# VHH binders against Uncharacterized protein AF_1994: the designs that were tried, part 2

Target 1, 207 residues: Uncharacterized protein AF_1994, of Archaeoglobus fulgidus (o28285)
Amino acid sequence: SVTVGHTTVYYTNVPDAKAEVLAGYLQEEFGFTSDTDILLSMSGNEYEVRIPSSYSSPSEVEESFKVYFALLASRVSEEVFFGSPVKLVLVTHQNDELFAVKNQYSFEKAGRVFVYFKGVDREQAFNLANYLESLVGENYDWDVIFEQSEGVYHVVPFVGINDASELTPEMENSYQSMATELEDVLGGDVVVHLVNFEGYEVAAFEG

## First folded at step 4 (VHH)

Design t7 (from n08 with S106R)
Fold by ESMFold2 at other seeds, look of step 5:
Structure t7 (fold): chain B 207 residues (1-207), chain A 124 residues (1-124)
Amino acid sequence: as target 1 above (207 residues)
Amino acid sequence: QVQLVESGGGLVQPGGSLRLSCAASGFTFSRTYDYALGWFRQAPGQGLEAVAAITWSGGSTYYADSVKGRFTISRDNSKNTLYLQMNSLRAEDTAVYYCAVKLGYRYTHPFDYWGQGTLVTVSS
């Protein structure tokens, strides 16, 4: 096993160095202050990472955490395992499964703007990340999904409002401008979809 | 650079009230991009405890169980100021109180900017 801070990874058939990178990544990501045991294994070409939590049953897991956990699987795949398939499993302290996800996206970033993408070029994802970081600065935490469907680029930033009644004219103007500007940046039709942290769309802006 | 300055601390008797203020500079409360503002406290010899938090919209608030119903977090965007109204104070509320801000949101990421703290003492 390997330990970084309070995070200990127990692993089989995985190089020591990768287990150590995972331990460091999860220690930084979750900020564990109590000793926490992570199980890492590989079957075929898929890594499985079992992460304990204080939840006692599946119904206790917040929808916003499930959305976060799904995005984390894509980051772990890219940042720790070089794009390899990853299954993250949320477990109780007794290792009972609560929730599992597999990576769904590739991942790029600029500062702390994180772009999770599918069906688009990595260079476009990088350009999107840089564009967004230029708007908010390097210390702004922002998760954004980026994909193409039926000839349209869909840019999906997560936002801290729960429904359209919380939109201000400033937000509407800013995101409408973003949608228009992104058509030049990405070279095609763009829709910007604002989603809340439970993953539900609250507004959309066509470029 | 972002700066946060707390004020309004002091000595108060049990059952009394105080209003803490946190003046922010180096950014303005935007209505376009998300941020969260929070109050934290540290009693002597104890770890840091999250007390209350609020988003820029004012629609999402958090309160620690120990303060629910007694404390109210609020903000004034025009003054770039965060408030904590503390009512029905108890000796257990004695602590240094810190305000903090987080730009954007990612589920597990900590608050990035912190004030220097203001002392609240609740004693008879």
Scores: ipSAE 0.337, ipTM 0.656, lowest interface PAE 2.4, mean pLDDT 89
Fold by ESMFold2 at other seeds, look of step 7:
Structure t7 (fold): chain B 207 residues (1-207), chain A 124 residues (1-124)
Amino acid sequence: as target 1 above (207 residues)
Amino acid sequence: QVQLVESGGGLVQPGGSLRLSCAASGFTFSRTYDYALGWFRQAPGQGLEAVAAITWSGGSTYYADSVKGRFTISRDNSKNTLYLQMNSLRAEDTAVYYCAVKLGYRYTHPFDYWGQGTLVTVSS
């Protein structure tokens, strides 16, 4: 096993160095202050990471945490396992499964703007991340999904409003301008979809 | 340099009221892309407890169960000032109260900037 801070990773069929990187990554991500045991294994070409929690049943886990956990799987895949398939399993302290997710996206970042992308070039994801960082600065936390369907780029920032009635005229103008400007940045048709933390769309803006 | 300065703490009787203020300065952030402000407290020998939070836009609020119906969070966006109106105070509300700011929209990201705290004592 390997320990970083309060995070100990017990592993099978995984190189020591990757287990150590995972331990450091999860220690920083979750900030564990109590000793926490992570189980890491590999079967075929998929890594499985079992992460304990204080939840006692699947129904206790908030929908916003499930969305977060799904995005985390993509970050772990890219940042720890160089894009390899990853399954994250949330468990009780008795190792009973609460739910599991697999990485769905590749990942790029600029500052603290995180772009999770699929079906687009990494260079375009990098351009999107830099564009967004230029708007909000290097210290702004922003998760954004980026994908393409039928020749249209879909840019999906997570936002802190839950309903379209919460949009102000200033917000509408700014996101409409973003959609228009992104057509030049990305070189094609763009739709910007605002989603809340549970993953539901609040509004959309065509470029 | 970002600074958060709390004021309005002090000694109050059970059942009384106080209003805390938090003046924010030293940062420039576009109103378009929003941010969160919150109040936290720490009683002697206890960990930090999240008390209340609000987005700068006012679209979302949070209250700890222990304070719902008694405390009200609000803000004056023209002054970058956050308020906590505390009514029906109890001895259990005695704590150092901190304001904090979170830039952006990431679920587990901690608050970025913290004030130095103001003491609230509810004498019983």
Scores: ipSAE 0.237, ipTM 0.585, lowest interface PAE 3.1, mean pLDDT 88
Fold by ESMFold2, look of step 7:
Structure t7 (fold): chain B 207 residues (1-207), chain A 124 residues (1-124)
Amino acid sequence: as target 1 above (207 residues)
Amino acid sequence: QVQLVESGGGLVQPGGSLRLSCAASGFTFSRTYDYALGWFRQAPGQGLEAVAAITWSGGSTYYADSVKGRFTISRDNSKNTLYLQMNSLRAEDTAVYYCAVKLGYRYTHPFDYWGQGTLVTVSS
């Protein structure tokens, strides 16, 4: 096993160095202050990471946590395992499975703006991340999904409102301007979809 | 430069009430982008404990189990101010209370700006 801070990774069929990187990554991500045991294994080409929690049943896991956990799988895949397939499993202290996700996106960032992308070039994801960082600064935490379908770029920032009734004229103006400007930045048609932290769309703006 | 200043701490008897305020300056919270605001506490010789949190929009709140039903977090956008109403106070609520702000939102990411703290002592 290998320990960084309060995070200990017990592993099988995985090189020591990757287990150590995972331990450091999860220690930083979760900020564990009590000893926490992570199980890491590899079967075929997929890494499995089992992360304990205080939840006792699947119904206790919030939708916002499930969304977060799914995005985390993509970051772990990219930053710890060089893009390899990753399955994250949320477990009880008795190692009973509560919830599992697999990485679905590639990952790019600028400052603390994180862009999770699929079906677009990494250079475009980098350009999107830099543009968004220019709007909010390097210390603003922002998760954004970035996809393409039918020749249209779909930019999906997570936002702190729960439904369309909470939109202000300031928000509408700012996101409409963003959609328009992103057509130049990305070189094509753009729709910006505002999504709440449970993953549900609250508004959309066409460039 | 974002700065946070707590006030309203002091000595109070068990069962009493107290209202903490946290005034923000150097930054006006925009309604375009959201922010998380929270109260944390630290008892002497103990680690930092999250007490309550709220989004600036007011759509989401969090309370630690130890304070749920007794404490209420709120904010006043016109005054750029966060509040913590503390009722039914107990000796174990004795701590330095800090307000904090997180720019944007990412689950588990730590709060970016912290106040200096205000002491709450609950004793007879």
Scores: ipSAE 0.348, ipTM 0.659, lowest interface PAE 2.3, mean pLDDT 90
Fold by ESMFold2, look of step 6:
Structure t7 (fold): chain B 207 residues (1-207), chain A 124 residues (1-124)
Amino acid sequence: as target 1 above (207 residues)
Amino acid sequence: QVQLVESGGGLVQPGGSLRLSCAASGFTFSRTYDYALGWFRQAPGQGLEAVAAITWSGGSTYYADSVKGRFTISRDNSKNTLYLQMNSLRAEDTAVYYCAVKLGYRYTHPFDYWGQGTLVTVSS
């Protein structure tokens, strides 16, 4: 096993150095202050990471955490395992499975703006991340999904409103301007989809 | 450089009122891009307790059960200031009160910026 801070990774069929990188990554991500045991294994070409929690049943797991956990799988895949397939499993302290996800995206960032992308190239994802960071600054936590389908760029920032009724004219104007400006930045048709932290779309703006 | 400065603390009698202010600089309280703002407190020998919070873009509020109906969180975007109106104060409200802000949102990421705190003492 290997320990960084309060995070101990127990592993099989994985190099020591990789387990240490994972331990450090999860310690930083979750900020564990109590000793926490992570199980890491590799089966075939997929890494499995089992992360304990204080939840005792699947119904206790918030929808917003499930969305977050799915994005985390993509970050772990990219930053710890060089893009390899990753399955993250949320478990009880008795190692009973509560929720599992697999990575679905590649990942790029500028400051603390995190862009999860597929169907677009990395330089476009980086350009999007830089554009968004220019709007909010380097210390703004922002998760954004970025993909292209059927000739249209879809930019999906997560936002802190739950329904369209919370959308102010200032927000509408700002996101409409963003959609229009992004057509120049990305070189094509753009739709900006505002999604709440439970994963539901609350508004869309065509560039 | 983000700075948060609390003011308005002091000594009050039980049943009295205080208004705490938190002046922010280095960022703007805007409803275009989300911010979470909150008040926290810590009494001697106790852990940190979340007292009240407000999400800026949606106007949603949170209050600890111990303060519901007595405390009101509010903000003034034009002054970059967060407020906590504390009414019907009790001895158990005695604590150092901190304001904090979180820019944007990512699950598990803590409040990023904290003030130095202002002491509230409720005593006869």
Scores: ipSAE 0.319, ipTM 0.630, lowest interface PAE 2.6, mean pLDDT 88

## First folded at step 5 (VHH; from b4 with Y107T)

Design b4T
Fold by ESMFold2, look of step 8:
Structure b4T (fold): chain B 207 residues (1-207), chain A 120 residues (1-120)
Amino acid sequence: as target 1 above (207 residues)
Amino acid sequence: QGQLVESGGGLVQPGGSLRLSCADAGSTFSSYYMAWYRQAPGKERELVARITSGDSTNYADFVKGRFTISRDNAKSTLYLQMNSLKPEDTAMYYCARVRYSGSRFGTDYWGQGTRVTVSA
């Protein structure tokens, strides 16, 4: 096993160095203040990371945390395991499964803007991340999904409104301008989809 | 976004009022909610009030209409108007940027806090 701070990783079929990187990554991400045991294994080419929690049943886990956990799986895949398949499993202290996700995206970042992408080149994700950082500055926290489907780029920023009724004229103007500018930045048709922290779309803007 | 800085705390008698402020509490692209949390000694932090970028508000049950969360976009400032204060409102009050609820894993960004004391 290997320990960084309060995070101890117990592992099988994984090199010591990767377990240590994982321990440090999760200690920083979660800020555990009590001793926490993480189980790490690899079967085939997929890493499984079991993360204990104080939740006692699946129904206690908030939808927005599930969204966060899914994005985290992609970051762990890229940052710790060099893009390898990763399954994150949220468990009870008795190691009973509550919720599991697999990584769906690669990611690129500029400042504190994280772009989670699939079906596009890393260079395009880099261009998107830099564009967004140029709008908001290097200290603006923003998670954005970036995909291509049927010849259209889909840019999906997470936003702090609950539903469509909260969309202000200022937000509409800002995101419509962004959608239009992104067609030049990305070199194709663009739709910007605003999603809330539970993952539901609240608006869309065609470039 | 700069560091969140709370102010306006202090000592007050039961039934009194305070207005808390939090600087650097917003931006044009609203990628998070803003919230006030509080923590009494020996207790876990608990939500007091939350406001979305569309000004929809949500309050903890214990607020019972006594507090109002609001913001001023021109000043990038978040407020908590606290009326009819009770001794059980004594706590450190924190401004937070909140993106994902259920943050038992600490995904929010927090200010340093401002102390509110309501003497019996």
Scores: ipSAE 0.398, ipTM 0.704, lowest interface PAE 2.7, mean pLDDT 87
Fold by ESMFold2, look of step 6:
Structure b4T (fold): chain B 207 residues (1-207), chain A 120 residues (1-120)
Amino acid sequence: as target 1 above (207 residues)
Amino acid sequence: QGQLVESGGGLVQPGGSLRLSCADAGSTFSSYYMAWYRQAPGKERELVARITSGDSTNYADFVKGRFTISRDNAKSTLYLQMNSLKPEDTAMYYCARVRYSGSRFGTDYWGQGTRVTVSA
């Protein structure tokens, strides 16, 4: 096993170095202050990471945490396992499965703007991340999904509103301007989709 | 987007009131909710109230209408009005930026806290 701070990773069929990187990554991400045991294994080319929690049943797991956990799987895949397939499993202290997710995106970042992308070039994801960081600064936390379908770029920032009735005129103007400017940055048609932290779309703006 | 700084705590008698304040940077891109949490000695930190960028609010059950979360966009300030205070409300109170889940995982950003003590 390997320990960083309060995070101990017990592992099978993985190199010591990857287990150590995972331990450090999860210690920083979760900020554990109590000793926490992570189980890491590999089957085929997929890594499985089992993360204990104080939840006692699947119904206790908030939808917003499930959204976060899914994004985390993509970050772990990219930053710890060099893009390899990853399954994150949320478990009880008795190692009973509560929720599982597999990585769905590649990942780029600028400052603390995190871009999760699929079906677009990494250079485009880099351009998006830098553009967004230029708007909000290097210490602004922002998760954004980025993909292309049917010739249109879809940019999906997470936002702290529940539905369209909460949009202000200033917010509408800012996101409309963003959608228009992104057409130059990305070189194509853009739709910006605002989603809440439970993963539901609350507004969309065409470039 | 600087550090969150809470103020307005103090010592009050049961039944009294306090208003807590927290600087909020305010952003048109609104990438988080704002919240108040509290932590009593020897206990876990718990959510008190949450407010969206559109001013929708949620409260913990123990609040029972006694506390009100609000914000003043012109001042970039988050408030917690606490009325009918009980000794059980004695805790450190923290304002936070919240994105996905409560305090169990590191998606939230916290201030230093302000102390509220309710005793006769």
Scores: ipSAE 0.356, ipTM 0.656, lowest interface PAE 2.6, mean pLDDT 87
Fold by ESMFold2, look of step 7:
Structure b4T (fold): chain B 207 residues (1-207), chain A 120 residues (1-120)
Amino acid sequence: as target 1 above (207 residues)
Amino acid sequence: QGQLVESGGGLVQPGGSLRLSCADAGSTFSSYYMAWYRQAPGKERELVARITSGDSTNYADFVKGRFTISRDNAKSTLYLQMNSLKPEDTAMYYCARVRYSGSRFGTDYWGQGTRVTVSA
């Protein structure tokens, strides 16, 4: 096993160095203050990471946490395992499975703006991340999904409103301007889809 | 975007009032909720109140009706108006940027805190 801070990773079929990187990554991500045992294994090119929690049953796991956990799977895949398939499993302290996700996206960042992308070039994801960081600064937490379908770029920022009724005229103007500017940044047609932390779309803006 | 900085704490008598402030240079693109948390001596941090960018609010059961969370966009400032204070409200109070509500993992971004003491 390998320990960083309060995070200990027990592993099979995985190099020591990757287990150590995982331990450090999860210690930083979760900030565990009590000793926490992570189980890491690999089978058929998929890494499985089992993360214990204080949840007692699947119904206790909030929808917003499931969204977060799914994004985390993509970050772990890219940052720890160089893009390899990853399954994150949320478990009880008795190692009973509560919820599992697999990585869906590649990952790029600028400052604390995190871009999760699929079907687009990494250079375009980097350009998007830099553009967004230029708007909000290096210490602004922002998760954004970035995809292309049917010749259109779909930019999906997570936002701190619950539904469309909370959308202010200032937000509308700012996101409309962003959608328009992104057509130059990305070199194509753009739609910006605002989603809340439960993953539900609350507005869309065409460039 | 800078560090969250709380102010307005102090010593107050039971039944008194305080208004806490938190400087937030946030963007109109806001990627988070704002919240107040507190940590009493020997206790874990707990949510006091939360506000969305659209001013929807949520309060912990223990403070409902006595405290009001609000935001002044012109001053980029988050407030907690605390009325009818009780000795059990004595704690360090923190403002936070909160994402993915309801998480039992520490995913919030915190300020440094301001102390509130309620005593006779």
Scores: ipSAE 0.369, ipTM 0.687, lowest interface PAE 2.7, mean pLDDT 87
Fold by ESMFold2 at other seeds, look of step 5:
Structure b4T (fold): chain B 207 residues (1-207), chain A 120 residues (1-120)
Amino acid sequence: as target 1 above (207 residues)
Amino acid sequence: QGQLVESGGGLVQPGGSLRLSCADAGSTFSSYYMAWYRQAPGKERELVARITSGDSTNYADFVKGRFTISRDNAKSTLYLQMNSLKPEDTAMYYCARVRYSGSRFGTDYWGQGTRVTVSA
């Protein structure tokens, strides 16, 4: 096994070096303050990472955590396993499976703006990440999904409002300006979709 | 260091009031909630109140209408007005940027805290 801080990774069929990177990554990501045992294995070409939690049943897992966990799978795949297939499994302290996800996106970042993309070029994802970081600065946490469908770029930032009734005129103006500017940045038609942390769309702005 | 700076804590008698403040850089791109958490000695941190960019609020059950979370966008400042204080409210109080719910608060960004002591 390998330990970084409070994170210990027990592993099978993977090199020591990858287990060490995973331990460090998860320690930084979760900030564990109590000793936490992670199980890492590889079967076929897929890495499986089992992460224990204090949840005791699937119904206790919040929708927002499931959204976060799904995005984390894409980050772990790219940052720890060089784009290899990854399955993250949330488990009880007894290692009973509660929730599992596989990586779905490629990933680019600028500062602390994370762009999860599919169906678009990495160069476009890079341009989007840099544009957004230029608006908010290098220390602003922001998860954004980016894809293209039916000839339109869809930019999907996660936002801290519950529904459309919370949208202020200032927010409307800011996101409308963003949608308009992104058409120049991305070179095509753009829709900006605001989603809450449970993954539900709360507003949309055409460029 | 984060850019979250709490102030307004202190010693107060039971039934008294305090107003906590938290300076934050702020942004019109509402990519997180703001929140107040507290931690009593020997206990885990717990949510006190949360506010969205649209001023929608949630409170922990123990608040029972005694506390009010608010924000001033022009000053980039988060507030917690605490009334009818009880000895049980004695704790370190932290402001936070919060994004996701879950079994951990590692997705949150924390200030250094301000101490509130309510004498018995």
Scores: ipSAE 0.326, ipTM 0.656, lowest interface PAE 3.0, mean pLDDT 86
Fold by ESMFold2 at other seeds, look of step 7:
Structure b4T (fold): chain B 207 residues (1-207), chain A 120 residues (1-120)
Amino acid sequence: as target 1 above (207 residues)
Amino acid sequence: QGQLVESGGGLVQPGGSLRLSCADAGSTFSSYYMAWYRQAPGKERELVARITSGDSTNYADFVKGRFTISRDNAKSTLYLQMNSLKPEDTAMYYCARVRYSGSRFGTDYWGQGTRVTVSA
């Protein structure tokens, strides 16, 4: 096993160095203040990471946490396992499975703007991340999904409103301007889709 | 280190009022909710109130209409108006930027806190 802070990783069929990187990554991500045992294994081409929690049943897990956990799987895949397939499993302290996700995106960042991308190249994801950081600064937390479908770039920032009724004229103006500017940044047609933290779209803006 | 800054705590008699403030510049891109949490000694932090960028609010059951969360974009300030204070409201109060989940995991960004003491 390997320990960083309060995070101990027990592992099989995984190199020592990767287990240590995972321990450090999860300690930093979750900030565990009590001793926490992570199980890491590899079967076939997929790493499995079992993360214990104080949840007692699947129904206790908030929908917004499930969205977060799915994005975390992509970050772990890229930053710990060099893009390898990853399955994250949320478990009870008794190791009972509560929820599981697999990585679905590649990952790029600028400051604290995190871009999860699929179907676009990394250079475009880098350009998007840098553009967004230039708008909000290096210490602004922002998760953004970035995809291309049928010749259109789809930029999907997560936002702190529940539904369309909360959209203000100032937010509309700001995101419309961003959608228009992104057509130059990305070199093509753009739609910006605002999603809430449960993953539901609340507005869209065409560039 | 770029933390949220709370103020307005203090000592108050039961039945009294306090207004807590939190400086946060805010952004029209609004990538998070704002919230107040509290923590009494030896207990877990718990949600008091949450507000979206569109001013939708929710409150913990123990609040029972006594507290009001609000914000003033012109002043870049989040508020918690606390009325009808009880001794059990004694705690450290924290301003937070909140996204995916509350206090069960470290997904949130927290201020340093301000102390509220309600003397019996």
Scores: ipSAE 0.466, ipTM 0.743, lowest interface PAE 2.0, mean pLDDT 88

Design b4T
Fold by ESMFold2 at other seeds, look of step 8:
Structure b4T (fold): chain B 207 residues (1-207), chain A 120 residues (1-120)
Amino acid sequence: as target 1 above (207 residues)
Amino acid sequence: QGQLVESGGGLVQPGGSLRLSCADAGSTFSSYYMAWYRQAPGKERELVARITSGDSTNYADFVKGRFTISRDNAKSTLYLQMNSLKPEDTAMYYCARVRYSGSRFGTDYWGQGTRVTVSA
């Protein structure tokens, strides 16, 4: 096993160095203050990471945490395992499965702006991440999904409002301006979809 | 990520009032909820109030209309107006930026806190 801070990774069929990187990554990500045992294994070409929690049943897991966990799978795939397939499993302290996700996106970042992308090339994901960082600065956490469908770029930032009734005219103007500017940055038609932290769309802006 | 700085705590008599402030609490693109948490000695940290970028608020049941969370985006400042204070409100109060916060993990960031003491 290998320990970083309060995170201990027990692993099979995985190099020591990758287990250590995972331990450090999860210690930073979760900030564990109590000793936490992570199980890491590989079958075929898929890494499985089992992360314990104090949840006792699947229904206790908040929808916002499930959204976060799904995005985390993509970050772990890229940051720890160089893009390899990853399955994250949320478990009880008895290692009973509560919820599982697989990485669905590739991942790029600029500062703390994280772009999860599919169906677009990595250079465009870099361009998007850098553009967004230029708006908010390098120390501003922002998760954004980036996809292309039927010739349209879909940019999906997570936002700190619950629903459309919370949109102010200033917010609407700011995101409309972003949608318009992104058409130049990305070189095509853009729709910006605002989603809340439970993954529900609250507004959309065409460029 | 910059440090949130809380202020305005202190010693107050029951029934008194305090106004807590949190600097650097603004968001241009509404990518956070903002919140106040508290922690009494020997107790777990608990949510007091949260506010979205659209000023939608949510309060813990124990607040019962005594506290008001607000923000001033132009000054990047979060506030908690606490009225009708009771001894059970004695705690360290923390300002937080929150996202995917769940009841089991900390995904929030908060500073060192400001002490509120309500004595007889």
Scores: ipSAE 0.321, ipTM 0.653, lowest interface PAE 3.1, mean pLDDT 86

